# Miniprotein binders against Mucin-6 (MUC6), part 4

Target 1, 185 residues: Mucin-6 (MUC6), of Homo sapiens (Human) (q6w4x9r395to579)
Amino acid sequence: GHCSLEGGSFVTTFDARPYRFHGTCTYILLQSPQLPEDGALMAVYDKSGVSHSETSLVAVVYLSRQDKIVISQDEVVTNNGEAKWLPYKTRNITVFRQTSTHLQMATSFGLELVVQLRPIFQAYVTVGPQFRGQTRGLCGNFNGDTTDDFTTSMGIAEGTASLFVDSWRAGNCPAALERETDPCS
Below, E stands for the ipSAE of ESMFold2; O stands for the ipSAE of OpenDDE; V2 stands for 0.75 times the mean of E and O plus 0.25 times the DockQ between their complexes.

## First folded at step 11 (miniprotein)

Design pD (from pB with L35E R62Q A68M; at its last look DockQ between E and O 0.67; V2 from the best seeds 0.00; counts 0 for: pae E 1.6 > 1.5)
Fold by ESMFold2, look of step 11:
Structure pD (fold): chain B 185 residues (1-185), chain A 80 residues (1-80)
Amino acid sequence: as target 1 above (185 residues)
Amino acid sequence: DEKTLEELIRKAEELLNEAKRLAKEGDPEKLEEAEELLEQALEIAWELLWNGDPELFREAFQLLYEVMRLIWLIERLQRE
């Protein structure tokens, strides 16, 4: 299954359902019992311009009991807060520079992440067939049915992307919680 | 130390319980107050996830999900 995070805030789920959202937060992208040690993949979005409709992906994070791997738009890869030289390997994860513009995180547990660093920070998530029907988060549930891909963190299918996305908000969201004075008002 | 981590967990549980009490009252004022407490609990959950002992990871993540769900529910109640 393939899930993508592309230009602006476009997402295509494992079941090929496209949507867009405008948010400045950390979101659960993928969680599954197939990920060892309580693993989860997260996406971080922030403002990319002056309006709330100008948000973009700024980092992808893999969290588990053992690893806290951050791949950010500044091209630095960290694990547990420490910068790492690439290629970087753990027992079951390898992060390496695939090309001059792409990083790859390959794993032994069926998850693959490719991050495009330039010209736009984008991410592509691939999971093996063992994940079918066993995922949750912004990438959907991978059950072959696009009608329930907007399933919230409480297990309720929503009709709008915004309610679905808000349910997967998992981080500090300072820009979304603040009002700004508008110099034109 | 370990007492510090236990104190963070206790604090987060207190914040969560108080937020639940306020949310059950249902007033817009109380729902807003509950959300503010949940934001504090959220910060504790992330502190535990990033800097806590690996043995506490599952507990920290469960706290994160509980806080996420309650914030989402409160925001829906406020929109009604």
Scores: ipSAE 0.584, ipTM 0.800, lowest interface PAE 1.6, mean pLDDT 82
Fold by OpenDDE base, look of step 11:
Structure pD (fold): chain B 185 residues (1-185), chain A 80 residues (1-80)
Amino acid sequence: as target 1 above (185 residues)
Amino acid sequence: DEKTLEELIRKAEELLNEAKRLAKEGDPEKLEEAEELLEQALEIAWELLWNGDPELFREAFQLLYEVMRLIWLIERLQRE
């Protein structure tokens, strides 16, 4: 499954459902029992302009019992708040520079993350087949059905992206705004 | 300090329970109070996730998950 966060407010789920939202919060991007040590992947959005529609991804966070990794545009920070030189390697995770503009987080448990740093901060999540039907969060449920991708944190499918996204807010933040998907974004 | 962390979890649970009680009353003022308590619980959850003992991580995350769901539910009720 491939999930993408692009253009500051555009998301494509593992089931290839595209949607758009404007929010400024930390969201659960991927949670699954297939992630070891109670792991979860989160996305941090912030204001990029003066209007409510000017929002962008600013960081990706992986949290587990063993690893706490924050990937932002300027640095990779670990659980002790220390910026690490790349490549950074733990027991099951390696963060390294893939290209001049891309970082990659490789894992031993079927999760891959590629982060484009510039010109736009974007993220691409890949999970193995073992994750099928066992994911939740903004990236959807990876079950091959796009119609139920907007399953909330309560386990109920919503009809709108805004309610879906808001259910996965992990911080004290305002509600997100829904907008039509623009393929040109 | 594990004892301190356990106390934080206990405090968060108390906040959560009180928030649930207030939310059940359903009036706007009580809903607002519930949200304030949940926000406090949320801060505790994040403190535990980042600075807590690894053995408490699952519990901290569960707390986070419950708090975020309740905030969402309360906001939804406020929109109706």
Scores: ipSAE 0.807, ipTM 0.912, lowest interface PAE 0.6, mean pLDDT 93
ESMFold2 (binder alone), look of step 11: mean pLDDT 76; pTM 0.707

## First folded at step 12 (miniprotein)

Design pE (from pD with R69E L73K; at its last look DockQ between E and O 0.27; V2 from the best seeds 0.00; counts 0 for: pae E 7.6 > 1.5, pTM E .792 < .8)
Fold by ESMFold2, look of step 12:
Structure pE (fold): chain B 185 residues (1-185), chain A 80 residues (1-80)
Amino acid sequence: as target 1 above (185 residues)
Amino acid sequence: DEKTLEELIRKAEELLNEAKRLAKEGDPEKLEEAEELLEQALEIAWELLWNGDPELFREAFQLLYEVMELIWKIERLQRE
């Protein structure tokens, strides 16, 4: 399955459902029992451009009880607060420079992340077939049906992207709609 | 179980607040101590997220976000 975060604000789910949102927050991108040690993949969005409503992807974070890997827009890879030289390898995870503009995180548990650093920061998530029907988050549920890809953290299928995205916020941050209606804060 | 979950939230919030105080001091030893406290808070946040009361799901995500934001800040400070 393939999920992409492109153009600063565009997402395409594992079931190929596209949507767009703007928000300044960290969001759960992928959560699955197939990720070891209670792992989750998160996407960090922050303000970009000249308007308060414009946001873009600035980092991707893999978190588990054992690993805390941050791949940021400024090309720094950190684990547990310490910047790492590439290639960086743990038992189950390898991060390396794939090309002059792309980094790759490869894993032994069926998750692959490719990060494009330039000209804009983009991310491409690939998961193996064992993840089918067993994912949650901004990348959808990977069940072959786009009608329920907007399933919230409470398990409710929504018809709009905004309610779905806001339910996957990882922290106490404003809803995207609140930011759009009150940009001066 | 409900009281135990609320105690875990309180403990994680105390760890986060202490890490915030240490990070404001800004020297390398204090930043390292802050990261140790944040690791403990992160463990609690993940436990709440995966094993907690479904009604606390949003609070657990919010706690995780606050912990991660401070980790991010400390990482930037350690590079500056």
Scores: ipSAE 0.013, ipTM 0.286, lowest interface PAE 7.6, mean pLDDT 75
Fold by OpenDDE base, look of step 12:
Structure pE (fold): chain B 185 residues (1-185), chain A 80 residues (1-80)
Amino acid sequence: as target 1 above (185 residues)
Amino acid sequence: DEKTLEELIRKAEELLNEAKRLAKEGDPEKLEEAEELLEQALEIAWELLWNGDPELFREAFQLLYEVMELIWKIERLQRE
């Protein structure tokens, strides 16, 4: 399954459902029992301009009982809150520079993350087949059905992205704006 | 469970706030005490996140993140 966060406000789920939202919060991208130590992948969005519709991805965070990895445009921060030189390696996670503009987080448990740093901060999440039907968050449920991708954290299937996205907030923040749009547009 | 979910959230928040106060003092004894409180808060946060009411999901996740961040900060201070 491939999930993408592109263009500052576009998301494509594991089931290839595209949608758009504008929010300034931290959201759960991926939660799954297949992630060790109760791990979760999160996305941090912030204002990128003056208008409320000018929002962008500013960081990706992997959080578990044992690891905290924050990838932003300028640095990689780990458990101790310090920027680390790459490559950074733990027991089952490695973060390294893939290209001059791309970072990669590789894992031994079937999660891969590629982050484009410039010119636009974008993220690409790949999960193995063992994750099928066992994911939730903004990246969807990876069950091959696009019609139920907007399942909230409460298990309710929504027809639009607004309530879906808001249900996956990892904190207090304003409600998100939505527009279903092709991320390639 | 002995306590309601709302009571658990309140308790965890109290633990977190007290831990923040203690950690700010910065001495080894206070840091250790803060860490103990945070460990308690952490367990509550995990419980709420995975086994709690879906209505409290957002609050639980926020709490979890804040608790973990402070734990790691304290651990860093203890190594210095």
Scores: ipSAE 0.435, ipTM 0.746, lowest interface PAE 1.1, mean pLDDT 90
ESMFold2 (binder alone), look of step 12: mean pLDDT 76; pTM 0.699

Design pF (from pD with N51E I71L; at its last look DockQ between E and O 0.77; V2 from the best seeds 0.00; counts 0 for: pae E 1.6 > 1.5)
Fold by ESMFold2, look of step 12:
Structure pF (fold): chain B 185 residues (1-185), chain A 80 residues (1-80)
Amino acid sequence: as target 1 above (185 residues)
Amino acid sequence: DEKTLEELIRKAEELLNEAKRLAKEGDPEKLEEAEELLEQALEIAWELLWEGDPELFREAFQLLYEVMRLLWLIERLQRE
């Protein structure tokens, strides 16, 4: 399954459902029983222009009982906030420079994260088939049905991206909008 | 210090419970106060998730979900 976070705050879920939202928060991107040690992948979005409709991905965070990894444009940061030289390796996770513009987090548990650092920060999440039907978060539920990919953190399928995205916030932040009410705002 | 971290999560749980009581009042002033308490609980949850004892990680993550659930509910109540 593939989930992408691309420029302009575009997201494509594991079930290939595209959507866009404009929020400035940390969001639960992917959580699953298949991630060891209560793992979760999160996405951090921030304002990228004058309008609230101009937001972009600025970091991806992986947290578990054992691992605290932040990947941003300038650094990989672990447990105590210390920047690390790449490659960075734990028992189950290796973060390395895939190309001059891309980092990869490879794992032994079926999660792969590729982060494009330049020209704009983007992320690509790949999960193995064992994750099917067992994911939640902004990347959707991976059940092969796009009509319920907008399932909130309370388990309710929503019809709009903004309600879905707001339910996955992991910070006290303004509600996200798919777009401001005025396109020219 | 595991005892200090356990005290921190108990404090966050108290903040969450107090925020729940305030939110049930429904009064705009009470909802604003509940949000302030939830922001404090949220900060504690993140501290526990990022720097806390691995044994408390699951509880801290559950706390984060519960805090965000209530914040989300409060926002909908404020929309009426």
Scores: ipSAE 0.581, ipTM 0.803, lowest interface PAE 1.6, mean pLDDT 82
Fold by OpenDDE base, look of step 12:
Structure pF (fold): chain B 185 residues (1-185), chain A 80 residues (1-80)
Amino acid sequence: as target 1 above (185 residues)
Amino acid sequence: DEKTLEELIRKAEELLNEAKRLAKEGDPEKLEEAEELLEQALEIAWELLWEGDPELFREAFQLLYEVMRLLWLIERLQRE
């Protein structure tokens, strides 16, 4: 399964459902029992301009019992709050520079993350087949059915992206705006 | 340190329970009060996730999950 966060406000789920939203919060991107140590992947969005429609991804956060990793445009921060030199290695996770503009987080448990730093901060999440039907968050439920990708944190499928996205807010933030568009447009 | 963290969890759970009680009443004033309590619980949850003992991580995350769901539900109730 491939999930992408592109163009500042576009998301494509594991089931290839594209949608758009404008929010400024931390969201649960991926939660699954297949992630060890109660792990979860989160996405941080912030304002990128003066209007409410000018929002962008600013960081990706992986949190588990053993690992705390924040990948932003300028640095990789870990448990101790310090920026780390790359490559950074833990028991099951390696963060390294893939190219001059791309970072990669490789894992031993079937999760891969590629982050484009410039010119636009974007993220690409890949999960193995063992994650099928066992994911939740902004990346969807990875069950091959696009019609139920907007399953909320309450386990109910919504008809709009805004309600779906808002259900996965992990902070006290304003409601998101929605617009269903092709992320490639 | 561990005792203090456990106390924080207890406090957050108390806040959560009170928020649930208030939310069930359903009037706008009570919903606002519930949101305030949940915001406090949310802060505690994040503190525990970042600075807490690894043994408490799962519990902290569960707390976060419950809080975020309730905040969302209350927001929906306020729109109706």
Scores: ipSAE 0.784, ipTM 0.899, lowest interface PAE 0.6, mean pLDDT 92
ESMFold2 (binder alone), look of step 12: mean pLDDT 77; pTM 0.725

## First folded at step 13 (miniprotein)

Design pG (from pF with L64F; at its last look DockQ between E and O 0.74; V2 from the best seeds 0.00; counts 0 for: pae E 7.0 > 1.5)
Fold by ESMFold2, look of step 13:
Structure pG (fold): chain B 185 residues (1-185), chain A 80 residues (1-80)
Amino acid sequence: as target 1 above (185 residues)
Amino acid sequence: DEKTLEELIRKAEELLNEAKRLAKEGDPEKLEEAEELLEQALEIAWELLWEGDPELFREAFQLFYEVMRLLWLIERLQRE
């Protein structure tokens, strides 16, 4: 399955459901029992202009009981708060510079993350088939049905991206501003 | 250190429990107070997750999710 986080705060879920949101927070991107040690993948968004509707991805974070890895626009990779030289390797995770513009986190548990650093910070998440029906977060539930990809952290399917995204917030931040996506502008 | 992290967990749990009590009262002023306490608890839970203590991670993650879920519920009600 493939999930993408692209410029302008566009997301495409594992079930190929596209959506856009506007928020400045850390969000749960992917949770699954297939991730070891209670792992989660998180996405950090911040303002990219004057309007709240101008937000962009600035970092991706992998958290578990054993691993704390941050990949940001500054190319800093940390574990337990320390910057690490690349390539960085644990028993299950390898983070390396794929090209001058891309970093890759490869794992033994079926998660792959590719981060484009330039010209725009973007992220691409790939999960193996063992994740089918066992994911939640901004990348959706990977069950083949796009109508319930907006399932909140409470298990409720919502009709709007903003309510769905707000339910996955993981930091001190305001709610997403759905109105600023008005098609009249 | 581990003692400091354990104290932060206890503080966040106290904030969460107080916020739950205030939210059950239901008045708009009590909901706003509960939200403020939850935002403080969320900041603590985030710090706990960042510190990287494996023995405390499960408690921190559970706390993080309980706080996030309640905060989302309160904010959804306020958007009606």
Scores: ipSAE 0.016, ipTM 0.388, lowest interface PAE 7.0, mean pLDDT 76
Fold by OpenDDE base, look of step 13:
Structure pG (fold): chain B 185 residues (1-185), chain A 80 residues (1-80)
Amino acid sequence: as target 1 above (185 residues)
Amino acid sequence: DEKTLEELIRKAEELLNEAKRLAKEGDPEKLEEAEELLEQALEIAWELLWEGDPELFREAFQLFYEVMRLLWLIERLQRE
């Protein structure tokens, strides 16, 4: 399964369902029992302009009992708050520079993350087949059915992206907006 | 430190429980109060996730997740 966070406010789920939202919060991107040590992947969005529709991904966070990693445009930070030089390696995770503009987080448990740093901060999540039907969050449920991708944190399918996304807010943040804007924004 | 972390968990749980009680009443004033308590609980939960003992991570995350969900539910109720 491939999930992408692109263009500042666009998401494509594991089931290849595209949607857009405008929010400025931390969201659960991927949670699954297949992630070891109670792991979860989160996405941090912030304002990128003056309007409410100008939002963008600014960081990706992986949290587990063993690992706490924040990947932002400028640095990789771990649980001690210290920026790490790359490659950074733990028991099951390695973060390294893939290209001049891309970082990669490789794992031993079927999760891969590629982060484009420039010119736009974007993220690409890949999970193995063992994750089928066992994922939740903004990346959807990876069950081959796009119609139920907007399943909330309560396990109920929503009809709108905004309500779906709002259910996965991991912080005290304003509600997300669903607006039709220029896809290049 | 461990005792302190456990105390934080306890505090967050108390906040969560009180918020649940208030939310069940369903009136706008109570919902707002519940939201405030949950925001406090959420802050504690985040602290526990980042700074807490790995042995408490699961519990902290469960608490965090429950608070997160309840905040969303309350907000939704307020919009209806």
Scores: ipSAE 0.723, ipTM 0.880, lowest interface PAE 0.6, mean pLDDT 92
ESMFold2 (binder alone), look of step 13: mean pLDDT 78; pTM 0.733

Design pH (from pF with L64M Y65W; at its last look DockQ between E and O 0.64; V2 from the best seeds 0.00; counts 0 for: pae E 1.9 > 1.5)
Fold by OpenDDE base, look of step 13:
Structure pH (fold): chain B 185 residues (1-185), chain A 80 residues (1-80)
Amino acid sequence: as target 1 above (185 residues)
Amino acid sequence: DEKTLEELIRKAEELLNEAKRLAKEGDPEKLEEAEELLEQALEIAWELLWEGDPELFREAFQLMWEVMRLLWLIERLQRE
């Protein structure tokens, strides 16, 4: 399964459902029992302009009992809040520079993350087949059905992206705004 | 340190419980008060997630999630 966060506010789920939202919060991107140590992948969005529609991804966060990793445009921060030189390696996770503009987080448990740093901060999440039907969050449920990707954290299907996204907030923030999906954004 | 962290969890849980009680009353003033308590609980939860003992991570995460769920429900209630 491949999930992408592009263009500042565009998301494509594991089931290849595209949607767009404008929010300034931390959201659960991926949660699954297949992630060890109660792990979760989160996406941090912030304002990128003066209008409410000018929002962008600013960081990706992986949190578990053993690992705390924040990947932003300028740095990789870990448990102690200090920026780490790359490559950074833990027991099951390695963060390294893939190219001049891309970082990669490789894991031993079937999760891969590629982050484009420039010119736009974007993220690409790949999960193995063992994650099928066992994911939740902004990346959807990876069950091959696009129609139920907007399932909330409470297990209720929503008709709008904004309500769906809002259910996966992990911080105190305003409600998200829904906009028309633009694959070119 | 561990005792202090456990005390923080306890405090956050107390805040959460009180917020739940207030939210059940359903009037705007009580909902607003509940939100304030939940914000405090959320701050504690995140502190525990980042600074806490790994053994408390699951509990801290669950606390954060419960707080956020309630905040979301309150917000939705306010919009309807």
Scores: ipSAE 0.672, ipTM 0.851, lowest interface PAE 0.7, mean pLDDT 92
Fold by ESMFold2, look of step 13:
Structure pH (fold): chain B 185 residues (1-185), chain A 80 residues (1-80)
Amino acid sequence: as target 1 above (185 residues)
Amino acid sequence: DEKTLEELIRKAEELLNEAKRLAKEGDPEKLEEAEELLEQALEIAWELLWEGDPELFREAFQLMWEVMRLLWLIERLQRE
């Protein structure tokens, strides 16, 4: 399954459902029992201009009991707060420079993350077939049915991307709807 | 200190439970008070996730999740 995070806060789910949102927060991108050590993949979005609609991806975070890997737009990779030289390896994760503009996080548990650093910070998530029907978050549920990809953290299917996205916030931040109406001061 | 980390989780759980009580009352003032307590609980949970013991990670993540779910529900109630 493939999930993409592109430019103007555009997301395409594992079931190929596209959407866009306007928000500045950390969001749960992917959570699954297939991820070891209670792992979760998170996406961090921030303002990229002066208007509320100018938000973009600034970091991807893999968080588990053992690892707190941050890949940020400044091209620094950290684990547990410490900067790491690439290639960087743990028991089940390897982060390396794929090209001059792309980093890759490869794992032994079926998750692959490719981060485009330039010209625009973007991320591409690939999961193996064992993840089918066992994912939650902004990348959807990977069940082959796009009608319920906007399932909130409460298990409710929504028709609006903003309500769906707001339910997956994992940080102290206002709702995306509030940001839509908040003047850029 | 692992003992201090466990105390922080207990504190965040107490804040979450108090916020649940306030939210059930339903008054706009009580909902705003619940949000303030949830913000405090969230900050504790996040601190535990980044600073904490691996053995407490699951509990801290679950607390964060429960806080965010309730915050989301309160925000919906305030807009209805």
Scores: ipSAE 0.532, ipTM 0.780, lowest interface PAE 1.9, mean pLDDT 83
ESMFold2 (binder alone), look of step 13: mean pLDDT 76; pTM 0.719

## First folded at step 14 (miniprotein)

Design pI (from pF with M68Q; at its last look DockQ between E and O 0.65; V2 from the best seeds 0.00; counts 0 for: pae E 2.0 > 1.5, pTM E .796 < .8)
Fold by ESMFold2, look of step 14:
Structure pI (fold): chain B 185 residues (1-185), chain A 80 residues (1-80)
Amino acid sequence: as target 1 above (185 residues)
Amino acid sequence: DEKTLEELIRKAEELLNEAKRLAKEGDPEKLEEAEELLEQALEIAWELLWEGDPELFREAFQLLYEVQRLLWLIERLQRE
């Protein structure tokens, strides 16, 4: 399954449902029982003073009981607040520079994260088929049905991206704005 | 400083429980009061999630989830 965070504010879910939002917050991008040690992937968005969008992706965070890995647009990688030189390896995670413009977090548990650092900070999440039907968050539920990809943290399928996105906030943040509406579902 | 972190969890759970009580009353003033308590609990949950030791991680994440769930419900009920 593939989920992408592109153009600062565009998301395409594991079931290939595209949507857009503008919000300043940290959001739960992916949670799943397939991630060890209660792992979750989060996306951080903030206002852009120079981009053509209201908000853009500024960091991706992997959290678990043992790790708090931050990959940020300033190209710094930290774990538990401590800066790390690449390649950086834990028991089941390796973070390395894939190319001059891309970083990769590879794991033994079926999650792969690729971060494009420039020209635009973007992220690409790949999960193995064992995640099917077992994900939640901004990347959707990976069940092959785009009509319920906007399932909120309450388990309610919504027809608008903004209600869906607001339910996945991981902070006390303003509600997101859609610059342009998604087609209704 | 394990005792300090456990005190933060206790405080956040107290805020969440009071917010649930206020939200069950359902009138606009009580819903707004519940939101204020939930916002405080959310800040504590985030701090616990990021600063807490591994033994508190699941509890902090569960707290974050419960607080956000109720905040979202209240916001949805008040949108028109």
Scores: ipSAE 0.498, ipTM 0.750, lowest interface PAE 2.0, mean pLDDT 82
Fold by OpenDDE base, look of step 14:
Structure pI (fold): chain B 185 residues (1-185), chain A 80 residues (1-80)
Amino acid sequence: as target 1 above (185 residues)
Amino acid sequence: DEKTLEELIRKAEELLNEAKRLAKEGDPEKLEEAEELLEQALEIAWELLWEGDPELFREAFQLLYEVQRLLWLIERLQRE
C-alpha cells in the first residue's frame, strides 16, 4: 500500500483515493496493530500563508514506546529532543538521506517512509501486505475499497474529507476545509 | 510544581471526565468550557508521550484518542 501527502494539502490513501483538505493540526496518518510498540505515524500541518487555504505539511512524526522521531524540513529530532546527524539508527528503524532532497525512514516491520524536503515538503508512506485491512488514519484502511476510506476514528464512514480528517486530529485545532481534488496537481 | 507522570495521568483523566460531563449538558458555554479542559488534557497527553516512560505510553495514547474524539464530537455538535 502506498499513501502520499503531496502539494501541501493533497492526500492519496493506500487504496488510491485522492482527496484534499486544509488544516493546521497534527493528524494520525497511520495507526495499525502491525506497528510494533504501539507505534503510530502522524502528519503535522501548518499555515503556509495568510489564507485558510494556504496550508502545508511541515513534519512527519513516528511515535512508539521505543522510538520518537520527528522529521521536518531542517532536522530530524528524536526521543530526547535533540537533532541527530544522519544516518540515525535504532533497533528497528533507520533514518538516512536518500538523495540531496529526500530522507528515508526504513524499518524492519514493513513500514517505509520517504520524505521530500524541497522544494515542497512531501511524504510517501509504504506498508507491506500484512497491513491490509488493518490500518486507520488519513491514509485509510487499506482494504481495496475506496468508498470506505473516510472511516473516522469512531469507525463511521463520513462523506466529506473535512469530517474524516478532523476525526483523526491529535490536537485542538480548527476544523479542516475540504476542496475538490485537482487532477492536475 | 513538578508532577509525577502518574499524577499527570490522573489529572488528565479528571479533566476528561469533567469535560464529558460538561459536554452532556450541551449548551454553548459548557461546550466551550469542555473544550478548554480537553485542551489541557491534550497537553498532558503529549507531555506523557514525549517524556519517555514506555510503561505509560499506551495510556498516554489512549488519553489522546479519547480527548480527540470528544473534541471532534463537541465541534460537530456546535456546527449543527
Scores: ipSAE 0.621, ipTM 0.837, lowest interface PAE 0.8, mean pLDDT 91
ESMFold2 (binder alone), look of step 14: mean pLDDT 77; pTM 0.718

